# Ledger of designs, part 16: VHH binders against Intermembrane lipid transfer protein VPS13D (VPS13D)

Target 1, 283 residues: Intermembrane lipid transfer protein VPS13D (VPS13D), of Homo sapiens (Human) (q5thj4r3276to3558)
Amino acid sequence: LKIFISAPYWLINKTGLPLIFRQDNAKTDAAGQFEEHELARSLSPLLFCYADKEQPNLCTMRIGRGIHPEGMPGWCQGFSLDGGSGVRALKVIQQGNRPGLIYNIGIDVKKGRGRYIDTCMVIFAPRYLLDNKSSHKLAFAQREFARGQGTANPEGYISTLPGSSVVFHWPRNDYDQLLCVRLMDVPNCIWSGGFEVNKNNSFHINMRDTLGKCFFLRVEITLRGATYRISFSDTDQLPPPFRIDNFSKVPVVFTQHGVAEPRLRTEVKPMTSLDYAWDEPTL
Below, E stands for the ipSAE of ESMFold2; O stands for the ipSAE of OpenDDE; V2 stands for 0.75 times the mean of E and O plus 0.25 times the DockQ between their complexes.

## First folded at step 7 (VHH)

Design r2 (from f37 with D53G T101V I104Y; framework vhh_surovatamig_d1; at its last look DockQ between E and O 0.44; V2 from the best seeds 0.00; counts 0 for: pae E 4.4 > 2, grease 26.2 > 24.2)
Fold by ESMFold2, look of step 7:
Structure r2 (fold): chain B 283 residues (1-283), chain A 126 residues (1-126)
Amino acid sequence: as target 1 above (283 residues)
Amino acid sequence: EVQLVESGGGLVQPGGSLRLSCAASGFTFSSYAMYWVRQAPGKGLEWVATISGSGGSTYYVDSVKGRFTISRDNAKKSLYLQMNSLRAEDTAVYYCAREYVYSYSPWGTSYEYDYRGQGTLVTVSS
């Protein structure tokens, strides 16, 4: 006599963070979670089912207490285990007037096949991965923090080396979720305009130095399972989105519509051309 | 204590080849991405090549792509740079480096180069 134990959901934690799960608004955590789940960053899949029939079939999660012993992790907004890709912000309230900590966790639900047709595998991973495939050391910041910084790096920026990648979480969920980038190894490079990262996309991002010279990176954003991989690469071998040819004998000056910053005007000298990409990708 | 010891530099004519080596100790070598960086006389530090901890991914600055090959031997805790078709502009002191965590924050981790040796001088001239 052989007995197979199965559950409708297998929760797979690939975030590198301790995660605790429960049915939303239920009184107890999901079965099979122990003190080591409060501390461990990667454990065996958790078998999960909705045991409380008085509550909706929604799951919630929080950061395990072990990585912030003096913090108060909160439960996130409930999410369905039967959908596709999703994201949640997992917050940890800190003592004093310090800003709360936020972790952006991607959710990827894969339905079973074959003998597992009645199960779902639910994968949790960091929502954003910044992948530096360029030759430059890059700095990244949320747009609200990069605004007005010129060539300086704001508090809370992060950096990557060529050929390396880093996990990213938004410092503030109450600010626009726009990312900015800056070349750290080009003198006087100013932060880019803000761009969205919550959908697949491919574009050139424009940064300028203090003299107005444009520098470009190619940005490729692809959802891979639960994680947006945001890749930055050099553009030397790529055509720009725009090339402006001035066939006249007089200089031509142009700006992107809706851009008020005076330094973002572009002059094309007589009988020359230059490459261009939008200074403000969301405008 | 973390140690990185470069060797294999020297004087070579344009078009020649050299192989640089870096002996690593004092850390779990296979867990770290490794880098070659260089400093030409009177200039700042320039990134040359990156190799992942497993050795599965490599990246190069465009000026050396096709001419230089980064590799590693995790069993011997050694990093290598094979330099072919050398040019005068390749003249520099070459350092091996590991990634170094500059800061941790909830929104991300920042990395810097950790280089510790004297470097190895490569001079390309006729």
Scores: ipSAE 0.242, ipTM 0.691, lowest interface PAE 4.4, mean pLDDT 84
Fold by OpenDDE, look of step 7:
Structure r2 (fold): chain B 283 residues (1-283), chain A 126 residues (1-126)
Amino acid sequence: as target 1 above (283 residues)
Amino acid sequence: EVQLVESGGGLVQPGGSLRLSCAASGFTFSSYAMYWVRQAPGKGLEWVATISGSGGSTYYVDSVKGRFTISRDNAKKSLYLQMNSLRAEDTAVYYCAREYVYSYSPWGTSYEYDYRGQGTLVTVSS
């Protein structure tokens, strides 16, 4: 006996977050969702249909309760599942004086093919995807959390293996949305300066170790659909953005303007050259 | 039960070639990115190559680029590493490893190796 189960909409969650779905203004959550969906991202598509004929054919979603057990997730603005792309902001209200959290979720609707021609594939995508194309294991953190940590990893940091991609969400939307990176497999590597990831760009990011030695990654930021892909790659085959040449007989010390951190000062020995990239890309 | 079993290692002369295989079982093979990693004597675990679940994307450590090719056959649940122009510095125990989501946090999702085979020894020596 073969059973074919279908629905007009397949909701596919690629956000890395638990999501709960409902028809907008419906009294009950969509069928097929269980406690596990509150706790973690579903790996299986949710078969969805508009069951409430008294309500408009709009869908809404919220963050599952598992990610913030003491928080209260709010339903986002209704959205259509019939086509197109968009973004929704999902809010989580926290207890106490803690600021609310906002998760931006991309929505992309495509028609199925073949036997699924009558089915819409609805992909919920992360707003940011970190793509590690480097040979290093990388750690990522928001600037405010990485600041002052040195070689330590702040709580909640994420890491990526070489060749892997990971979704990223800002832990604090009320802080500057600057991303920091460090090389986890380089001894004593400290965090990079913070850089923006919400526009197309390409640049070298500089990371120092505790001895002041510089390490570089090439960062490429590209918007695809509703997702910013931030790609990190090795720089062995790329020229650095700057070359500092000291042709004098005395040592020269330089610092990026606006940077006061002593560890980010660089001494160039007499008659030597070194590669350089900004320690603080946003300055 | 998840199992990864490497094979194909051996002794080879510099400049020679070797093809490693990894047989996977106990999981949906095509759903996971797979890795080759290696550990040389006295050194730590080193990443070598990555292939996406579909096989559409591949990544290599710089030292093996142009010499090594990672591939997979999802129907056979097999991972391969074609190693050409082998060098003495390629001497190591080679492991196949499966990518796994190891952390779920408010910041996002992180990945790590959750399973790794017993390894196969590759010795490059004249």
Scores: ipSAE 0.104, ipTM 0.617, lowest interface PAE 2.7, mean pLDDT 90
ESMFold2 (binder alone), look of step 7: mean pLDDT 79; pTM 0.776

Design r3 (from f37 with D53G Y100T T101V I104Y S105F; framework vhh_surovatamig_d1; at its last look DockQ between E and O 0.25; V2 from the best seeds 0.00; counts 0 for: pae O 10.1 > 2, unsure alone 63.5 < 65, grease 27.8 > 24.2, SAP .78 > .668)
Fold by ESMFold2, look of step 7:
Structure r3 (fold): chain B 283 residues (1-283), chain A 126 residues (1-126)
Amino acid sequence: as target 1 above (283 residues)
Amino acid sequence: EVQLVESGGGLVQPGGSLRLSCAASGFTFSSYAMYWVRQAPGKGLEWVATISGSGGSTYYVDSVKGRFTISRDNAKKSLYLQMNSLRAEDTAVYYCARETVYSYFPWGTSYEYDYRGQGTLVTVSS
């Protein structure tokens, strides 16, 4: 016996999150999903079809239970697997007085080619991708968790090697959605100030070591489909945002207005110049 | 099933050269950045080099810049590391690895490498 099995839709999860799918308002989850799918992102496409002919051809999804064991994930608003691009919010209701969590997931539909002409490939993408185009190994964290860490990495930080990318999701949607970065290959490098990532932008980000020396990366944020690509690159070929020239015979010490932290002062020696970018970009 | 198979290691005197190879299968090779990583005796893994999926961008750890060259042949699904001017401190088991863009564990350890294979031993000794 030779059995040929196919499905009209391939659901491809590139979000880095566990996702569970079903036909909207159907009685059961889509076939081929098990307890393992509640715990981790599947790397294999899910073969999907609309089995309940009494319901419209709409799909829905939720976060897998494994990443928030005390939470209750909800099904998102239904979407067509035959439509164009879209975004859906996936919510998790938390216990007690904690605010709910929201994950924004991009949806991109591609028609098959050649032997796959009768198949739609539906790609689920993260809202944020951190792309390390620098020569440094980088660490990332939400600002609330990076505060007070000095040269250490908080629990739940993520990292990238030079030339590598990683998916990012906010650990807490109820905290300010500000990202911090740190050079992991520079001794005693301290976390940057927080910056926004939810709009197109281009700027230098400043990090310091424990002796106050500034290090810069260029940050470029571009919306590609439903994903913000946040690229980090070296600054050696770029003009600085500020240059401070001290033409006097005495040292000059300055600080960013509104920043009281003593380690964030900058000294410009007599008759020298230095490059600068804001220590706290949100101020 | 993803497979990465390293070869080309051996015993070399200081100042010598070796070329490592990695045969890849079970995935779309050209879609992934690839790494060489190494593990010296009694030490943890150290990233050595990265090459982009197209081969257009390369990155190296400072200790090997100017001596090592990473390359790939996407038609043959092969990754290479040309190692010149070898030093005793280059002695290690070398692994090829695929980038892990999709790994995320908010409660646990981040995984930086995907599939280490068996590795190939490079010994640089007088």
Scores: ipSAE 0.321, ipTM 0.732, lowest interface PAE 4.2, mean pLDDT 83
Fold by OpenDDE, look of step 7:
Structure r3 (fold): chain B 283 residues (1-283), chain A 126 residues (1-126)
Amino acid sequence: as target 1 above (283 residues)
Amino acid sequence: EVQLVESGGGLVQPGGSLRLSCAASGFTFSSYAMYWVRQAPGKGLEWVATISGSGGSTYYVDSVKGRFTISRDNAKKSLYLQMNSLRAEDTAVYYCARETVYSYFPWGTSYEYDYRGQGTLVTVSS
């Protein structure tokens, strides 16, 4: 006996987070979800239909309870499953009126093909994906956590090997959403300045070592669907954004405007040139 | 061992000021965000303020905005809470606490509160 099970919507979770789904304003959670879905992301699509005919055809979702056991996940604003792309903020309320946790989830709806032409594939994607296309092992951290750390890795940092990708969620949504990067395989590499990752962009990120030597990565930020892909690559085949030429007989010292840190000052020796990129991309 | 010791509490009249201090030891102070929480009589713990590791960012609960100032001295491994224009509703035991950040693969990173001190009592009464 072969049984074919179908549903008008397939909910596919690629966020890495446990998600729980429900029809908006419904009394009960969507069928097919169990305790395991509270604890970890489902690797299998959830077959979903609007079972409550008294409620509008909107879906809502929340973070599973497993990720923050002491928190209270809230249901997000209802969203349609019939097409398009969007983003929802999933909030977890913490005890004591502490700053809440927010997870931004991308939603991308596509129609199935072939025998699934009547099925909508709903992909829940991370809002940010870090893609290391460089030859370096990279460390990532939110600016507030990287600040003042020097060559040390703050708690909660993320690392990626060359050629690997990792999902990224902001640890503190109430802090500035600036990403910092560090070359883990370069001795005494200091964290970069913070840069925004929520718009299409392409630029060189500058990282210095403790001796003031500059190292660059090319950063490319591209929105695809509901996910910003932040790609990091080597710059050996690319010209730097700036070349500083000192044709004088005296040394010249320069600093990015607004940057007061001594380690970010650069001396250009007489009759020499050096490549440069902003130390603080947001200034 | 991580230690947090609060001080500076006491009795103050409405409209008065107090400055709380917290002495930290047993960890790299500058690497952690710090926060104050308070517990009023008969109530649960309430978050008051947070300051980032570097001290560059501060955050407050709405009820204390404009009146309280959180600060830190990383060299002295000290956390402070300047409380001005105190009100009766500010009466509570105030605790200094450490904020920690965790990586949860594949979830990314998050934060949690771990260590806190024994607290210092602030009483605002006429």
Scores: ipSAE 0.202, ipTM 0.627, lowest interface PAE 1.4, mean pLDDT 91
ESMFold2 (binder alone), look of step 7: mean pLDDT 80; pTM 0.803
ESMFold2, look of step 14: ipSAE 0.006; ipTM 0.409
ESMFold2 (binder alone), look of step 14: mean pLDDT 79; pTM 0.798
OpenDDE, look of step 14: ipSAE 0.006; ipTM 0.282

Design r4 (framework vhh_surovatamig_d1; at its last look DockQ between E and O 0.03; V2 from the best seeds 0.00; counts 0 for: pae O 10.4 > 2, grease 29 > 24.2, SAP .695 > .668, placed apart)
Fold by ESMFold2, look of step 7:
Structure r4 (fold): chain B 283 residues (1-283), chain A 125 residues (1-125)
Amino acid sequence: as target 1 above (283 residues)
Amino acid sequence: EVQLVESGGGLVQPGGSLRLSCAASGFTFSSYAMYWVRQAPGKGLEWVATISGSGGSTYYVDSVKGRFTISRDNAKKSLYLQMNSLRAEDTAVYYCAREYTYSYFWGTSYEYDYRGQGTLVTVSS
């Protein structure tokens, strides 16, 4: 008698959320998941295998019901446990006319080493981490809510204290995935232009007050395992991307090409200079 | 269960010093940035200082820079605030708070994870 114990995958939940797994389109949840998994945010790794031979080797997951007892978590689009880094949106349908909740979960697959070579470790973590390394309290919003268009929540932003981090999940998958930031400890600071977070990048972000004065942060975006870390730091020790020198005796006014917003005009007084970064980084 | 217990407050003269302590339990202390926040009589909560989980980075509100020092001892699961050159406007109930890293709803503001009664600091002649 030959018995093959097939446990090729360890599913490691680092999201801080309860997760339930199964083979995509299979009739039953994966073995070893119980009611405490529906609420528990941190449990030991789950040993997983594809038991249903009539279905493709794809996994799916949902949010555990315990953190939304009156919500209906949905299964995400199937994903391979043998791929590289990925991301899935996990949705929870809410009662009544409330907008659905979305959780962005990163997936990082690591092949085993040495004695574990036949085992894949699959790490699930929040897809986005906002890391405030600046001296300012920061607010963040998806661009659609920062511009005031289509706002479904009166306070559609999250915030961080200096030196703190926060996980975020896009409020809407059907809006552009562009993030905006503003300084909460500067009076009348207005949201930045939107920027992408789904790639490694490094740039200065421009925010203005209601008088048009520019404020800058350095943004560094790096993929670390399953998570994009979006770090914000002060720029006082960095040169700006641009310096505009007005060597004339008259004021000079400029705008970024393609930006029609009147408040984003910039005046450079005679015989002075000012620092600048793009108001709309995606243009 | 997560517990944060503040101590070390009291009455002090202007220009004096106090050292606040916070005993933490029920969570992996070294994994979280920690804060001191304060609430003056009749005012809202004000962030005072942050220290990273490792203790390698510190941040302060401008009004306390150069006077206050935040520190931590991860082995003892303890957070500290050394307050020097105290002023009347430093009078407040001081709370230690844990980093609140996870949000499930935009617009729900749970920026501080504090659970203690705080420790009263009174700066008066």
Scores: ipSAE 0.203, ipTM 0.664, lowest interface PAE 5.3, mean pLDDT 82
Fold by OpenDDE, look of step 7:
Structure r4 (fold): chain B 283 residues (1-283), chain A 125 residues (1-125)
Amino acid sequence: as target 1 above (283 residues)
Amino acid sequence: EVQLVESGGGLVQPGGSLRLSCAASGFTFSSYAMYWVRQAPGKGLEWVATISGSGGSTYYVDSVKGRFTISRDNAKKSLYLQMNSLRAEDTAVYYCAREYTYSYFWGTSYEYDYRGQGTLVTVSS
């Protein structure tokens, strides 16, 4: 005996976070959710239907309690499951003087095909995806945590191997949402300046080692659906954004305006040229 | 073998009090933070309270603040939840759980690797 179970909506969690779902303003959580859903991301789709006929056909979600057991996850603003893409902010109120946490979750609804033509596939996606297309092992950190670390990796850093991708959530939403990158396989490479990742863009990111030598990656930021993909690639075949030519017989020293860090000071020797990209992209 | 056994649940009228106990065995009790979680009928699992290994730090969900007190006796390997001024909405199966944590780049995930069978608390007039 084969039992075929179907639902009008399949909720697929690709955020890496535990999520709990219910119909908006419903008295009960959606069926099919168990303890493990509070603790970790479900790998299986949740079959969902609007069971409460007294409430509008809107869905809401919150962070599972497993991610912050001392905190109180709040339900987000209701959203439709019938089509389109969007973003919801999921808040977690923490105890004491701890800052509130916000997780931005992308929502993408697609109609099923074939036998699932009457089913909507609802994908909950991370707001940010880091894609390492470079030949380097890369480390990533929020600017606030990378600041002053030099070559050290702060707590909460993430790393990616060449060719790999990783979901990214901001550790602290009350801090500037600036991403920093470091080449982990380059000796004494220090963290880059912080750059924004919430708009389409393409630029060279500059990373120095402790001797002041510059290393570059090409950063490409593209919004696809509800996810910003931040791609990092080698720059061997790309011209640098700036070329500094010293045709004089004396050394020339330059710094990016607003940058006071001595390690980001550059000397150009007489009759020499060097490639350059901003040390602090946001300045 | 790690074991957690809850007790103390029962039927109580609104405004009443109960004291839940959890007997732990099979591990170094004082080395672990412990949780109370509850599941009301038709609802998901809800965090209620946390106490650190030493007992020096306690945390509560807002709805129980001022009414519930989590405590522990490390010598007896016991966890407690004193519940006062009980309300109908407190009706749930209450579980004690041992903390298990995993650090992610966005923070620490707080899970539990062991949980008891639970004890039912029913608040009804």
Scores: ipSAE 0.006, ipTM 0.199, lowest interface PAE 10.4, mean pLDDT 89
ESMFold2 (binder alone), look of step 7: mean pLDDT 79; pTM 0.787

Design r5 (from f35 with D62K; framework vhh_6fv0_2; at its last look DockQ between E and O 0.01; V2 from the best seeds 0.00; counts 0 for: pae O 10.1 > 2, placed apart)
Fold by ESMFold2, look of step 7:
Structure r5 (fold): chain B 283 residues (1-283), chain A 126 residues (1-126)
Amino acid sequence: as target 1 above (283 residues)
Amino acid sequence: QVQLQESGGGLVQPGGSLRLSCAASGFTFSSYAMYWVRQAPEKGLEWVSTISDSGGSTYYKKSVKGRFTVSRDNAKNTLYLQMNSLKPEDAAQYYCAREYTYSISPWGTSYEYDYRGQGTQVTVSS
């Protein structure tokens, strides 16, 4: 006699995206999902059980259809709800000549505690979380969209307020995966150069106003579980990496090597000093 | 309909204290992070303080840290700002605000300050 028992799972959607789940290769979605789940970005937790004994105990997921009504969301590669943490790519095929979309979703499996010891909690998390620990309202955009925008916010930007955070997904996977930031509450602040967010790092990011004055934030990128947390803070306790002292009677002008943009020249007036960090961190 | 009503402003001398209140209605107050912002004549809107939805985390502009204390009473739907050691540069119209969802996209959400009240005037005269 063979008995197949599936422990109950709580599926917790923290991604900011609608997610639909089913047993891998099953013909029907998991019970308790309906049209509201195709649109809902925060409907959770969902109780999930493996019901199809003819299929392996693997789960799969896709983006809810309502967020891309002209797109075709695909089911991701199957994953175990009993395994460790991982990442899955969720794809949406778009109509016409538009490139497909790819959403990277973190999976973090936690065992229940106390009276819930027999329950697994499976947390689905965004790959990126932007955490604003600064005193500024911040705007973020993928570099390709921020290019040439001056002080304006492009289509596809996101923003967050001081002391708040926001989930982030790349708008275009076929563009360079570089993020730009802008101070929204500093007059005439222009977008930063692009920086990577897919590895642990700590650095100062430089933004300028239309007169060329530099403004800095401290950026700290740490992988926590399946999510990169990108924290932005004021620099009052951490000076930028460079200080340029001009002890001469003439102005000194410099440019980061490999940066041809005229507005990114830096002038240090006679007998003054200024702080600096790279305008283009990836160069 | 969301309503925010500020009160508690007035005229004080430098070094004085005021306690601002913000009565909230028309939404689930305990589900929102709340903000104090201020505006002096011919100046832009300036962030002062943030308090998390539970009240467990607070954040302050550098120039007011140590002098101002933000708090909330979720049972009374009320946000507070205790302002001590007031300086002339603190004179402004003070507003409370919640996060406002400006736009939503598959890749993220944009937020703005939702300040809807008339505010309350703080005047500091030496």
Scores: ipSAE 0.407, ipTM 0.772, lowest interface PAE 2.8, mean pLDDT 84
Fold by OpenDDE, look of step 7:
Structure r5 (fold): chain B 283 residues (1-283), chain A 126 residues (1-126)
Amino acid sequence: as target 1 above (283 residues)
Amino acid sequence: QVQLQESGGGLVQPGGSLRLSCAASGFTFSSYAMYWVRQAPEKGLEWVSTISDSGGSTYYKKSVKGRFTVSRDNAKNTLYLQMNSLKPEDAAQYYCAREYTYSISPWGTSYEYDYRGQGTQVTVSS
């Protein structure tokens, strides 16, 4: 006796977050989910079907309770499991005067192939993925938290080893969504300026140490499916965006327009050249 | 600012018909699915109908299916709900909404519609 089990939808969670699924406006959560799904991301696909015929064929999801035990996760706006891609904001209300948390989750729906032609594969993906292709250990933080920290790591920062990738969620969605990076293995490296990560782009990010020396990473931002991949790589084989040549016999000082931070002033010694990239990419 | 204004409600006899309208402004109407919800006395908000952004897909509460028809005119930024064969149990304050969220608490599920109008009253009585 051979039993074949199938479902019209396979929900695949790649967000790194625990997710709970439900048909929109349904009274009960989708079958096949247990307490463990509240606590951590499930690696196994959830077989899903619209069981409530009184409700529209829309799915909803929320953050599992395990990630924020004191928080109250809310169900997101309903979404279709048929075709296409999209993003949903999952909210978690926190106790007290703490700001709510928002997780943006990418949704990508694809039809199965072969024997799974009647099945839709629904991938829930992080909206942002940080890919460290550099030779450095990197730290990441939202600009608002990184500002003024110097070489210190603010609360909520994340780190990545060379060759590793990490899911990124904005700690505060009500703040500017600007990402900062710092070289953790470079002594006295200060946080970079903030840069946007929500559009395809490529540029050099400048990081200075406390002595004003500049360090660069190449940043490449690419949208794949519902996920922006932000890749960081070494710049050894890449020309800098700018080269400052001082052919005079006197020192020259320059600063990026709009930047008032003294540490971001650069002195170019007589008869010297230096590589440069914007200290504040958004200016 | 997102604004929604419902109209078309009134008093009808059982079996009668009404056509509700919702005028939308302050956002790109054609980019959003729209919802009809209703609230009867001493009852919570309940979903009635959904129409996709393009109007290509429509969904209905089982109890209103076949009787109600949701439509939209994106050029006029207007949402409609044609209600036929009205029943006493259809009596409620009807709202159009752009978005809603709900949360689960240990005490139950709560619903919040982020953007809805003031509503229009539908009364069904002989």
Scores: ipSAE 0.005, ipTM 0.246, lowest interface PAE 10.1, mean pLDDT 89
ESMFold2 (binder alone), look of step 7: mean pLDDT 79; pTM 0.784

